VH-VL binders against c7peq0. Designs and how they scored, part 32

Target 1, 252 residues: c7peq0
Amino acid sequence: MHNKIYNSFIDRKAKGIKSFAVLIDPDKVNPADIADLAAKCTAAKVDYIFLGGSLVITNHLDECVQQFKTLCDIPVVLFPGSPSQVSRYADALLYLSVISGRNPELLIGQHVLSAPAVKKSGLEVISTGYVLIDGGAPTTVSYISNTTPIPSDKDDIAMCTAMAGEMLGMKVVFMDAGSGARKPITESMISRVASQVSAPIIVGGGIRDAEKAYLNCKAGADIIVVGNAIEKETSLIKEMADAVHAAAPVLK

## First folded at step 6 (VH-VL; framework fv_inotuzumab)

Design c84
Fold by ESMFold2-Fast, scan of step 6:
Structure c84 (fold): chain C 252 residues (1-252), chain A 121 residues (1-121), chain B 112 residues (1-112)
Amino acid sequence: as target 1 above (252 residues)
Amino acid sequence: EVQLVQSGAEVKKPGASVKVSCKASGYTFTSYYIHWVRQAPGQGLEWIGYINPSGGRTTYRRKFQGRVTMTADTSTSTVYMELSSLRSEDTAVYYCARDWGYDSSGYFDYWGQGTLVTVSS
Amino acid sequence: DVQVTQSPSSLSASVGDRVTITCRSSQSLLHSEGKTYLSWYLHKPGKAPQLLIYEVSNRFSGVPDRFSGSGSGTDFTLTISSLQPEDFATYYCQQYDNLPLTFGQGTKVEIK
């Protein structure tokens, strides 16, 4: 199958099952901590491990993927910031197009450069409409990509952007407040986007507690991604996973 | 001429640790991964894990996690594998093997001669 | 884990015989662009294992041309076209498409 991970996204969404993903930056994580982290993710029933970051300082992605693939059965999904961020051992690649911005390199340019390597890697490719939302802090994505995030209160702009991405053929919508966000994306914005798109919706950035993860699922998020909060407090992995798995769809 | 030369046989008691060395020569030490594979008497080959001598990053098979440690000394072009909390089931010939590493190829072109580790009381 | 199973577990042969060893993986080892990650090794008691074939059919440098590999997807074979005295050994297939790396249980080629 070309779409095993994508099929898991849509099948779980169709059943009303919410998914929890732990975000790891290969260049920030201590390699010695990966075994403990993998064990905690397994115990908490984490659904996906997302590996990637906007800035790659060292070439550690492939080895980090191999550590997680060897230590646990949780699918490993890449979301690369550059053409070099691939590993053939990963289960899938979120092929991000930054549709919230107007930088041609992030819409298609970098994809043209990475396509031969991605194809040779044998990875499942999941086209992803990446919608950067203002999280109240400068982000690596904003600085590296020279792109403006959608204001946190402009629900309709985020909604229309996600709809356009879906209509252009993107399989997944990723709403991200960015690494280091001071505030997460609002339930209002998630709900507006969810009301108009059928694609799985991934929500991340600034989520610091189980209640917010739960409320985001209730608003319509299908997959919750958490990175910074769990780097600071790994006990949150179990709390957030439980909250996400307990969530039910919002009554319409 | 590529060579991997391993340390000699070891006899250990249950609960002890053993450290096996693998000295590389004939190539650029930091350009290749070194894997460890063992074979218990009457059994097949079992992969343990590997180390990248460039930077020292390691990947270990799940069942050995917490008991195995791999290190590399670039000044002597030597990789070490230390296995702790030894049990009689750890009795095996331990091999180091070279992997060119560039796309994590995972096949082993040159192997060490093997080190017999016997665990008995 | 991806399991690889060899058949037969052992066989008896004479010098000059054609020998075929089969390896079957629990899932397809095919990657995009036609790459398939399966290798074959020869192992003799008291000696280091030796790489014979990598990526299904590529003979490693110095390996005699009597050794050949073939197959696709889940089914693979190692063929020795004319068995020589030095070929009496145990043969292992190995998959490296998925982690952890796994080996077949081995096929012992014994003198008849």
Scores: ipSAE 0.675, ipTM 0.859, lowest interface PAE 1.9, mean pLDDT 89

Design c85
Fold by ESMFold2-Fast, scan of step 6:
Structure c85 (fold): chain C 252 residues (1-252), chain A 121 residues (1-121), chain B 112 residues (1-112)
Amino acid sequence: as target 1 above (252 residues)
Amino acid sequence: EVQLVQSGAEVKKPGASVKVSCKASGYTFTSYYIHWVRQAPGQGLEWIGYINPSGGYTTYRRKFQGRVTMTADTSTSTVYMELSSLRSEDTAVYYCARDWGYDSSGYFDYWGQGTLVTVSS
Amino acid sequence: DVQVTQSPSSLSASVGDRVTITCRSSQSLLHSEGKTYLSWYLHKPGKAPQLLIYEVSNRFSGVPDRFSGSGSGTDFTLTISSLQPEDFATYYCQQYDNLPLTFGQGTKVEIK
């Protein structure tokens, strides 16, 4: 398989179908809870499981991927906090370039170091223009790399950044308020970006309820990613998935 | 010399549980996964799951989820597999097997001698 | 699950014979980087299974060179160039490209 996951992003976007992804941090999830979590994701018709998202201290990503791949049929996509976070059992890797910042290590440097391991993994690689937006709290990315997020009200800066990423060959745009965000990305910013890019748009960070997930989809997000709220209340999985799916038009 | 030595045969009634041990020697215990594979009489091999003795991380095949528990005791280099709610179709020889744990891992280089578990009324 | 099927289910042979066992997977085991995750085991009654071949064609340490593996994609073969008395056993192929890990149903090599 070369582009199976990316093609699913493109095909769903073309049909106006909205996707819901649950973000799981291998470092924070209790391994004993994964079977229940996988069952809840399956019952809620979650479209993608994103694994990663922050600093992975224990490096148990591979085991976590294997648990999800054994327990459910939902595609597993790596959302790495470090370029070393790979598992050959995953369905795809979002290969993040932090285009919102000016740190050459996050634009290309760390990718050079990780490329041999990524190639050996055999994973489908999805080049991803990662646009970090100020969520009211410092993120791991901004703290460790001294990378400044785009201010939450600077819609045009986010739009131009996403456009540049797309023109430079990034297959997907990921707008992220970051883990622990106090406020989610605004609908106005999502709409502004969506008006100018054709690439699938993933939106995450600070999404606490089904209404916001729905409104983000109506604004132009193609994939909604939720992590922190799900960690606190897993019953939200079904509510969020339903809201995201309800934002899609009727089948043609 | 790498060796995996398993506990002896068990006879259980339906509904009971069984705990099989697998003691490792001749290598660094925490550097390799231990998988469990069974073979029912006249049948082929069936994978059950594995444990990483480093940290105790486990992965179980879906059909055994809720009935199987794998644990590791690093002080004795021993892995345990407990299977509960036993049924007659659980009658099988149960093997522990070492996973090389490298970039192509998922095959089993050394196996235990097997433990026959018989479930009968 | 990725299904793995072997043929034949059994065969009879004499010492010195060339024996060929086939294994077919329900989907390609070729990983996108050119790695193919298929192994072969020998199993005798009352004994532990033994690894013979891993990654299609790599002979495990200590395994006699009369054992060889070949194949690609979905079709794989284990060959024993000159059967020895200790080779009368059941042989299993295993895929480890996908979870859950799955084995073929086995091929019993019996004395003629």
Scores: ipSAE 0.612, ipTM 0.832, lowest interface PAE 2.3, mean pLDDT 88

Design c86
Fold by ESMFold2-Fast, scan of step 6:
Order: structure tokens, then sequence, then C-alpha cells
Structure c86 (fold): chain C 252 residues (1-252), chain A 121 residues (1-121), chain B 112 residues (1-112)
């Protein structure tokens, strides 16, 4: 047994170190471009590569994981669109429970069905309280399961939801505006959640520039995840990584 | 009967490229990955990478990235490995080997007979 | 990379002898309960390597009963209970828990 990736989350949070993750959708990335992406992530000192976030075929995901694992040393963390999307070569799995919604399949049902495969995979499992926030556009989760996101201005609902998730045993809180979000989560909402939970807080969706990544870190986010903007402009990887790392100076 | 049959020995000059073939028979070609492994004279086995014949996706060991290209032709059940910018240290017997895939991916149940590639002068 | 080290590098044996070869990995190869990704191959000069054992202790189809694998975590053993003339060869262990895939340096079993 190991908690290597989760321990890196809590250790970095305790030291005030902010982390940057690049979200790669295996269905959208051209395999010929992966070597270039891996090199850019390494040069920018990206902390984690998140793979998934869409409806991905399991075999395609596995091959994408293997390519990143052979081409760079950055940990690969699965961010699955379904709990059954696993690759034994990944470093960890974010085992998402959509606690912002009232769909029992996304709270526990799909997890019951996937648990034997997840256990067999041998992956480090990080229980994740997934809090979907309205980003102004429908998300995969919303489309597939009719799951209603928390309104973007209801800071206290997001705060109470994250607190409940932590009290129910979730190791990490993931605040997500969703893939294709038109607007990111506000600093106000991040700050309210951060004031009441001790778990590492991952924030993603709709982040399009380095300034917003920086401000989210200052508000209390521990890990910033960016995917859609980087798909459109890979030069943003370095800018965003630098901004995230600058938000919390390392201990001397 | 599962068989992997490789092309014959090659002699190449430094800086040249070599393309080795591996023809599969006796099973469903697209259901198994094909890996490439080499052995330099007096040395052990070294993994190079693999190709999934279904869709042609490849994974290469980092040290070979940019020099190796693997391809698959499903109409002839043949995989190819091309290694460019050859150096004397690339002199080795090159093997193709079949892998089961997802559940037990990484062990090799059947191997080709090997292709000696000599890089000289 | 996960390093895999074999011992001994070579040994001399006679037909009928019990032979043991060991393999040590730089980190645990236990992936999940019941799954440990280590295999063993037999390799003769001029021939392709042959799979003997996969997942530590499973004999591949057609492999004689005299070959057995054991071990857990980082320490593994291949045993040949009664060496036959065709068993004089080099043996390799291989881990497939992590990428890149890596092999031990080989153990040559020579006639005494």
Amino acid sequence: as target 1 above (252 residues)
Amino acid sequence: EVQLVQSGAEVKKPGASVKVSCKASGYTFTSYYIHWVRQAPGQGLEWIGYINPSGGKTTYRRKFQGRVTMTADTSTSTVYMELSSLRSEDTAVYYCARDWGYDSSGYFDYWGQGTLVTVSS
Amino acid sequence: DVQVTQSPSSLSASVGDRVTITCRSSQSLLHSEGKTYLSWYLHKPGKAPQLLIYEVSNRFSGVPDRFSGSGSGTDFTLTISSLQPEDFATYYCQQYDNLPLTFGQGTKVEIK
C-alpha cells in the first residue's frame, strides 16, 4: 500500500507550496503531439498531469498514460469521466464523488460497480469530493446525469458541500467549473471553502490566464488545473505554472 | 500455431536507417501489442517500445524517442520498426514479441526469431 | 527506472542438479492483492527467448514442471528442480509493473 501522490498534496499544502496541473483529454490529443507536450510540461515544471475529464475509452486512456510515463517524470493522475476509466500505469486515481448533486449513481452507485476493477488496478485511490460549480456552459457530468451545478454566486452552498464531503471522509476537494466553462470559479467562493476545510483544494474550469491562476492560489486553492485554454495555446503552460508557483514562496 | 517471423540480417553504415519487419500469424493480429527488444553482443535484453496494431498507437523508451518509428500494416499482419541515425552501439539482435495487453501487459508470450543488425565502419 | 538485479551472474551445474536463480527489484512489484508483475525467460544462443514464468509463479503453456517461480515484493526466485541438458542457457527476469520495462542482466547456467 502507498499514498505517495496524496502525501505530496498534503505535504505541499502544509509548506504553502502551490501546484499546477495540466489536464489532457486523451480523446482530443494527437498522439504525435504528446512528446512535445511532455517536453513543454517538463520545462515549465508542471507538478501533475491529469488525464481524463471526458468520456474516454479505457484502452485509449491506458496508452496515453503509458506515453506520458515514458516521456516525462511528472506524476500522472487519472481524472476520469467514469470511475471505470483506469490504467494501472498511472500514479493515482481521483475517485470522484459528485457531492454537489443528488444523483446516487454519481455519489456511490458507479463506484460500487467499478470498485473491483479499481482495486485490481493497484492504483493509489484518492477519494475526492467533487463540487461542480456553474461555469455558464453544460458539462459532461451535467449532460450525462442531469446533475445540477451549484450556482456560481452561492459561496455558502459550495462551502457547506465541501465541509460535508470532508466530514464524510473525502481526502481532497475538487471545485470544478467544468470542461468548456465560460467563466471560472470566483476568488470569493474559493476563499469561503478554504476558510472551512483542511483538505487540499483543487480548482479548475474556465481559467484562461496566469493572473486568474495566481488569484485563485491567493484565495486558497492548493492545486490549479488547466485544460481547455492549454489545448488552444500551449505557450500558456509556462506562464500559468510560473504564476501558480509565485503565489506561495517555498520555505527557506 | 502462433508465429512471429522477422526479416533477415542487415548490415548498415553509421548514420543510416534500418527497417525490420515482423509478420504475425496464428492469432487475431489487432488483439495483441507487439514490443521490440534488442540484445547487443555480450549484453542483456533491452526494451525499445511497442505498437498497438489496432489504431497504430506507439510507446517508445525515452532514449529512442526521435530515432525509432514503429508501424503496423493490418492487411499483411506485419509490424515494422525503423531505427535511424545508426551508431556502432546499435549493433544488436532485434526481437519482436507479443504482449497480451491490458490485464497482463508487459510480459512476452511469443517472440520472433530475431534480426541481427550490424552497424560497421 | 525500476532496476532488476540477478544473482549469480553465472553458475556451473550438472544434469540432475537443483538450480536456483534470484532476482531483486529496486522497488516492490506488488501492484495489487494477488498481482505481482515479474516474469522469467530462457534464452539460448542463436534462438529467441522463451517465456517460462509470468506473474511470479505461473508456468507458461508447455513449460516443464521442473521450472517454478516464487517470491514477493522485491525478492524473487526461479528454481529448476532437476536440470536437463536442454536447460543450459541464460535466464532473465523481467519486471512489467512500471515503464520502461526492464530486464535483469542475466544468469548463465553452464555445464560443469
Scores: ipSAE 0.013, ipTM 0.622, lowest interface PAE 7.6, mean pLDDT 87

Design c87
Fold by ESMFold2-Fast, scan of step 6:
Structure c87 (fold): chain C 252 residues (1-252), chain A 121 residues (1-121), chain B 112 residues (1-112)
Amino acid sequence: as target 1 above (252 residues)
Amino acid sequence: EVQLVQSGAEVKKPGASVKVSCKASGYTFTSYYIHWVRQAPGQGLEWIGYINPSGGHTTYRRKFQGRVTMTADTSTSTVYMELSSLRSEDTAVYYCARDWGYDSSGYFDYWGQGTLVTVSS
Amino acid sequence: DVQVTQSPSSLSASVGDRVTITCRSSQSLLHSEGKTYLSWYLHKPGKAPQLLIYEVSNRFSGVPDRFSGSGSGTDFTLTISSLQPEDFATYYCQQYDNLPLTFGQGTKVEIK
C-alpha cells in the first residue's frame, strides 16, 4: 500500500502550501474538450484533477481517467458518488463518508459493498469525512441520499462534525456546498473548522471567482475545489490557481 | 480465429494526411479496445493511443494529440487511424493491436500485420 | 512517463543456448494487489509482434515452455531456456501500469 497522494496533502499543509483542484464530472464533460482542459490545467499549475460526481448516469469514468492520465501529469483523484465510480488508472480515491448526515448507507453501508472492488482496483484510498453544507439549492447528493445538509450559518455544528470525523480516523475533511450551489461556504465556517481540525481541509461548492478562493485559503482551507464555474469559463482556472497559490493562512 | 488485417502501404508527401485501416474478425468487435503502435526504421515500438469501438471513445499519447484521429465503424468491424501534418519522422510501420479493455487491459494479445507509411516525395 | 530500459541492446547466441534479457523500469510496476503490469513481445522484420508473456510470468496461449518471465518491482527478466531457430528475433518489454504505455528499446537476438 502506498499513500503518495495523501502524503502530498499532509506535506503541502505542513509547509503552508495551498492546493487547487479542478472538479470534472465525466457525465457532463465532452470528451473532445478534455485535451484543451488538460492543457489549461497544466499551464495553470493545477495541483489535482478531481473526477466524479454525485450521480453518474453514463459509464465513462474509466475512459475519462485514462484521457487525463495520458494528456497531463497532474494527479487524478476520484471523487465518487457511487461504488461504480472506480478506475485503476487514477492516483487515489476519496472514500467519502457523509458524516454530516444520518444515512447509514452513506456512513458505512455503500463502503461495505464497494470494498472488494476498491481493493481490487489497487487505488490509494483516502478516508474522507464529507461534510455537506447548505448551498442555497438542493443538490444531487442531498436529494439522492435523503441527507439534510448543515445550515450555512451553523459554524459550530460543522466544526463538531469535522472534529468527530477526525477523531474517528478520517484522514481528510471535505466541506462541500455541493454541485449547483448558489452560495459558497463562509470564511467564518471554514475558520471555525480549521481552528479545531489538523487534517487537510478541502473546500468546494459555489466558488465563482479568484477572490473567494483566496479568502477561503486565508480562512484555513488547504485545498480548493472548483467545478461549475470552470465548466462555464475555463479562463478562471489560471486566475483561481494563482490566487490559491498566493494565499497564506490567517494568523490565530 | 482472431485476425486483424490492415490496409496496404502508403507513400505520402510532407504535410499530407494518411488514413490506415484495421479490419477485425473472429471475435465480438465492440468487446475489445484497439490500440495503435508504430515503429520507425531502426527504432523501437511507440504507443500512439487507442479507441474503444463501443462508443468510440479515444485516448491519444500527448505528442500525437491534435494530429491523430481514430474512428471505428461497427458495421464493418473496422478501426481507422488518421495522422495529419505528416513529417519525415512519421515514416514507420503502423500496427493495430487488440486489448481486453478491462481486467487485463494494457497488453496486446493479437496484432495486425502492419502498414508501412513512407513520408517523402 | 514511466521509462523502460532493456539490456543488452543485442546479443549473439547459438541454437540450444540459454538466453537472458533484462528490463528495468524507472519506477515500480507493482500494483497494490500484488499484480505487476509488464509484458514481453517477440518481433521479426516483416511480421506482426507476438505476445509472449504478460503480468511478468504468465505465458500467452500457444507460447512454448522455453519462454519464461520473472522479476519484481523495477527489475524483470525474460529467459529462453534453449534457443530454437525461430527465436532469432527482437524482444520488447512493455509496461502497462500507467499511461502512456511504454516499451523498452528492444533486444536483438542474433545468430552466432
Scores: ipSAE 0.571, ipTM 0.817, lowest interface PAE 2.5, mean pLDDT 89

Design c88
Fold by ESMFold2-Fast, scan of step 6:
Order: sequence, then structure tokens, then C-alpha cells
Structure c88 (fold): chain C 252 residues (1-252), chain A 121 residues (1-121), chain B 112 residues (1-112)
Amino acid sequence: as target 1 above (252 residues)
Amino acid sequence: EVQLVQSGAEVKKPGASVKVSCKASGYTFTSYYIHWVRQAPGQGLEWIGYINPRGGSTTYRRKFQGRVTMTADTSTSTVYMELSSLRSEDTAVYYCARDWGYDSSGYFDYWGQGTLVTVSS
Amino acid sequence: DVQVTQSPSSLSASVGDRVTITCRSSQSLLHSEGKTYLSWYLHKPGKAPQLLIYEVSNRFSGVPDRFSGSGSGTDFTLTISSLQPEDFATYYCQQYDNLPLTFGQGTKVEIK
């Protein structure tokens, strides 16, 4: 099926199973370290590998995808900084529309430019309502997206934004404080969003420890994404995966 | 005329390493991936991995990770595959094969003649 | 890994015979835009393998029209309409829809 990855999101959510994703930037990872990183992700039972980031400036994405696809069985999902970042060997593409902002280029304009290449790639496309939340400091995401984040304490605005995205046909909601965030998204905001949307909820940005990952899952997040902390300390992969998985019992 | 010409047969002892070459001609060397495939006696074809001669990036099948190294010399249009810590199970004919790359990648239009590597005590 | 299995492992045939070889994949090889990533190779002892068919049914340049490929999804067939002396060889199918790339175990076509 073309919806294999999206179906895994909704099936796991229906069973109460929480998922952990590791975000890897192809431009920051040393190619010689990929085999070790893939082995650590496999041993930790990581559920998804997200490849990409807010800024990818070198041409390593396709080959990085191929390395992970060859070295481990974990699904590879593209998390693009640009809609032009595609590889046919990836399992899916998160097709991000920045619904928290009012920039038409990030709502639809850049997607129009990438659509022929995305279709030609044969990738499963997962329409994603991307909700940027203020992490307490300017980030690469907020700068390059040229969009205003939702204030960290405005739970109802985030809730209404996510609801609108779902009603407009977005398959997944991604709540992101951004790379380099000083504060992660609050449990209160996650709970408020989760109370009104049926779509899988991905939460990322500013998550520094296993306890916060666990609490975010308990608040209603379905998938936890971590990048910066793991780039600095790969031992966190196992700790965070375990905490996320502990938030829901495994169905027999 | 596209040709891939490989180095000659090798006999190695267990624990040694072997380096097989594959010299390309008749096309733009950096426009195509080169894959390595082996066939052990009485077995089928087994894919090992590939190298992109443009930039030298490599992808290796999981079971060979840590033992195989592929390199490319653009000045001589030659790809090398080095396999270390040889075991008797590595006795096989090793082939290089050309792949068009990203947009149509995965099937092999031209192959080298093969290099027999025998690992014996 | 995507498993690829061939049937039969070997067969005996005479010149002029119609030969069919089957290949089955553990999952569909159909990609978006109607492309199915399966190829067939001919291999003779002491020689390089040769590409016969790619994307299920496309003959590679210079391959005689007695060779044809067919199939869809998980089930594929290589047909040789009238076997010639130079066709006694081992045949391999290969999937390239997913990494790692995988081959069938081979089908040896022998003189009866």
C-alpha cells in the first residue's frame, strides 16, 4: 500500500502505542558514523528515523536515505527543510504546511514548486499541519520560515489551529518548538490539542530528557521527535525510546 | 563501447584482506554508480553494496559493514572493493556492475567479467 | 528484506522448446506512476551476467525478441519462446524496488 507509514501512525495511535522518532540532519552527520547510529536506533527499538531539518544545504539526502534503508529496518520519513528534498527510497514524506503562520509560500506556494518532483519520486505523502510554538528564543525554524510562532501559553490558539488543519485535510499535526528552543511545548498545550483532534500528533523541539518525553506522551502526543539532544549525546536514544514506549503498554 | 574490466584471481589465507579492482571505460565514469555482487560456489547472486564515484559515497549491505571498503579513483576510472578479515565463506566470484543512479537506479546494464577470490588455509 | 524466489531451481529442455521461469516477491514491487522494479539476467559459467529485461517487460538493447517478461505485483515470468543453443544458462530475477537489492536463487536451464 501507498499509505503504509500513515496507516502505522493511525494504527499505533488507536492501540495506545507511543512512537519515538530520531531526527537526523544529513549535513551534520558524519557518513562514517551512520552504521553505528543505525545500530543504536535498532537496539533502542526506535520507531521512525526522520531525515532532514530546517536547513539542509548539501546534496547528501538521497545517499543518507539509502544508507539507513540498507543498514536497518526502521522506516525512514523525510522531514524536509525544503520541498525539493526527496529520495524515492524513503518510506514517506511529511509534506509540511506551516498553518500557524500567515506566509502563503509556506502554506502552499513552495508545495506547488515541489509537487511534480514529489509525485515522480513515488513517495507516500503525509500532509502535515505544522504548528510552530514559541520556544522562548529565535530559532533557525522561525527565521527561515519567516512566520510568527504561537505564544507558548496560548493553548486555545494552538488547539484551534490544529483543528483547522485537520478540517482542511491534514493527516498529521506536528507541534514544534523548533531546533534550539529554550523551552519545550507544555503538557497543557499538548493536552488541549489532543482533546480536539483525532489526527496523530507529533511533538518536537526542546525535549532534553526522558521524563519530558514520557510526560508529553501522557499528555496526548503520539510521536516524540528528538534531534539536538541526540546529536550531542547518542546514549539518550535508548533512554528516550524506553520512556516513550513505557507511556503505553504493548498490545499482545 | 561500455566495458568494466576486473583484476585477476586471488588466493588468500583466512584473516587476510583482498582488494579487487574494476576499470571502467566507454562512458562518463562519475555519472553512474558501481555496485559489487558476489556468487559463492553453489549459491546465487548476493548484493554487497555500491559506490558513487562522484564524491565517493558508499552504501554497504548490513552483513558486510565493518569488513568492506569501496573506493574510486576518478583519474584512472577505477573502483576498488577491499574485503578484510577473510573467511572460507568469502570464497566467491566478485562482480562489479554499472547502475544508472538515482532516477532509474537498481538494475545493472553492464557487468565486469568477475574475479575469483579463494580463501583457503 | 524483500525476498525473491524462483521456480523451478532447474529444468531440462531441448532446442526449440518454450521455456517459462517464475519469480515471486514477498511484497508488491509496484511503485507509484506505474513502474514495477524487477529485472532478469542471464549468466553463463566463466562469463559476466547479462541484463535481459528491466522494469518487468522491457528488453535491454541487443536482447533477442524470443525473450519476454511479464507479470505484476508479486508474480513475474520470463519466457523464452524458442530455446536456442546459446540460451542454456542460469537465469536470475532481481528486485530493485527496495534496499537492500535482492536476487532470486537462480534457475538453471540444462540440455535434455
Scores: ipSAE 0.471, ipTM 0.772, lowest interface PAE 3.0, mean pLDDT 88

Design c89
Fold by ESMFold2-Fast, scan of step 6:
Structure c89 (fold): chain C 252 residues (1-252), chain A 121 residues (1-121), chain B 112 residues (1-112)
Amino acid sequence: as target 1 above (252 residues)
Amino acid sequence: EVQLVQSGAEVKKPGASVKVSCKASGYTFTSYWIHWVRQAPGQGLEWIGYINPSGGSTTYRRKFQGRVTMTADTSTSTVYMELSSLRSEDTAVYYCARDWGYDSSGYFDYWGQGTLVTVSS
Amino acid sequence: DVQVTQSPSSLSASVGDRVTITCRSSQSLLHSEGKTYLSWYLHKPGKAPQLLIYEVSNRFSGVPDRFSGSGSGTDFTLTISSLQPEDFATYYCQQYDNLPLTFGQGTKVEIK
């Protein structure tokens, strides 16, 4: 089962199947709500549960992973802010390199420090070119690391950054406006990136409704990640999952 | 010496609830998770779930979700497991068991002596 | 769920006998880093179960060296090299590679 999650990304992309992921911050979710949330994700046919956040500062990650793994069959993929916060029960780890910025610690430094623990965890590691886009609000990455986001209208800079990441061997491109984004990434930017990379494209941040999720899929996103909107209104899980899944290949 | 001491046997009617206690001693109570495992007569061991006494967070096997509640009282170093809507198939010996928790855990280094819960009409 | 099956369900033995108990899982318990998450317990009626072996072959503190664990992938064995009077008990294997945690049905070692 090594590379099982990455292979699912590749296989689904090749078939034109769009995936929906729910992002859960272990430090913000109420433990009493996890069973209900897991049941709603299962009923909605959510494809992946992403666990993590830029400031995961408690030891709730492992407990949260175990709750989701016990309560549903949806793959759990780690999106951690701290390299030391891993759980062997997760299905995979998105090993984020912030290629949109020029901070050596976020490009490789923190990875050097975390590599022994990551290897010991036995997790499937998915090298991820993380492209931070300006969502109109400060992100934890930009705030604490002095990492400047790509301006929201600089489609070619995002495109070239993603291409470079792919050429350097990154398996996945993650375009993120941040969980607190005031505005989501534009369809124009997603389309521009998708036109030049073959890697699966994950898009997240500022997505508040099913229509935007659908349009992002039509623009070329392969996986849509939603966190903040779901925290405010869990009924959106089914609406967004349905919209993402409906963005199928054009019928002949 | 690490010890987990459980409450005594219970006899309940179908539809009732039972609350079993597990008192820990000989270690720092909040440093380890406590799991609950049961064994029905003539059957194997079945994992129910666990509680982290440090924060009170719980994880329950999905078949028990909605019927089981685990709580911890740090002042008495005691974990409780309450099982509601009892059925005849809930007749079993219930064990508490200690787990280091977190990464590289899941085996139980010390167990309680067991509590027989009999559900009969 | 990962299913765990033990063999035999019971056996009769005398003090000094070599006893072998087998445990089979429905899928590999090998983690990618080379660790395999399988443990063994000894249980006597009215007493707390006792951990014997964890991670296939590691003997828990205080466990006599006559107890040994071996195996890989899906097939595991607990061996008692020379059975002692206190070893007449039921033995359980447990996988902790996947959730929910699952146990074998038990193997009862009885006096012949």
Scores: ipSAE 0.388, ipTM 0.742, lowest interface PAE 4.0, mean pLDDT 88

Design c9
Fold by ESMFold2-Fast, scan of step 6:
Structure c9 (fold): chain C 252 residues (1-252), chain A 121 residues (1-121), chain B 112 residues (1-112)
Amino acid sequence: as target 1 above (252 residues)
Amino acid sequence: EVQLVQSGAEVKKPGASVKVSCKASGYTFTSYYIHWVRQAPGQGLEWIGYINPSGGSTTYRRKFQGRVTMTADTSTSTVYMELSSLRSEDTAVYYCARDWGYDSEGYFDYWGQGTLVTVSS
Amino acid sequence: DVQVTQSPSSLSASVGDRVTITCRSSQSLLHSEGKTYLSWYLHKPGKAPQLLIYEVSNRFSGVPDRFSGSGSGTDFTLTISSLQPEDFATYYCQQYDNLPLTFGQGTKVEIK
């Protein structure tokens, strides 16, 4: 078993290098636009392509993975929304446990069901402590129904949740305001989490401009994920990538 | 009996387009991906891309992006590969090939006989 | 792209000979679970190529047992234990672990 993608996360974090990921939802992207998206991501020096972001079952995931892998040298990382379909051509899988909630299906149940398919796929599996933060709108939780998000101002609850995930063996912490978030996660919360965990920290949801991406990196995020804003305006890819790459970690 | 039968040889001028057909029989057409592979004179095999006949989704090698178009006609169980803006370097035998597995394995159990495309002025 | 190279580019052999063809990939083709994604094809000009071996060592349906594949990681071998008249052809290895799919340059087996 290899840990190539996870090793890239920890190596880049150790060197103070910030990473930018573009999140593509196979259910929402127009297949005719994928070549242009891949070219823009390559030109902008995007570090990772995240595919997924929905709990809805899709039959487009495997084909979308193959399109990006053929058109692009950027690593493709699965952000799984379904236990049933996995593409062996992806570089890694973020194996999400929703540790911010108390739904046993999202903590372990769905993982039990998906494990044989994940093992058969041969993908690098990156155990991920997924921390859902309230993004200010009820629709921010539509992706993860029946999971109560951590309130946006409860920095210490997010911090303790991330610490617990790390102590339970999760390799990565993903802080997400959710698809359609009206407000992104605060720098205060990111900083509190970053102060207590050594695992790479992925931050996403509600990030609409380069300044916020930059400030999140300064607060301690290691990987910035943007999906919704890029779906609306693909020219933001380069602007956000440049801002992320220009950021340096907060020094103690 | 699984069979892939391709259209006959073509001679084209530089700048023209060519459309090669591959007719499938002996299996459920929409259950298998069809790939296209070419071999230029004195060269090895070069993968071009593939089409899923169930829905028509396509993946093309970067080098051919913008010049190649693959389509499938389920009523005739036929896959087409159209290559535009032809150059002399596109002179090759073009093969269609069936992806073996239900899970899109990426190796080819049955191939067409090949179509020679000659690009010359 | 994963580079795949074959050796030799051509060889001369007689019916009954043991023939060995090698294939080397620029990176390991080993996938998790012990799956290694390399296949071998037989090709004659004017004919459809034929699948011989998939996943390094599995013979495709109907392929004679004189054909065998072996290898691991980056180094692979196709062996024909006793060459028959119909075996004079060009042989190609192919990796399908990474996209784009890539082939070796071919090994031509010619009659002495």
Scores: ipSAE 0.543, ipTM 0.804, lowest interface PAE 2.9, mean pLDDT 88

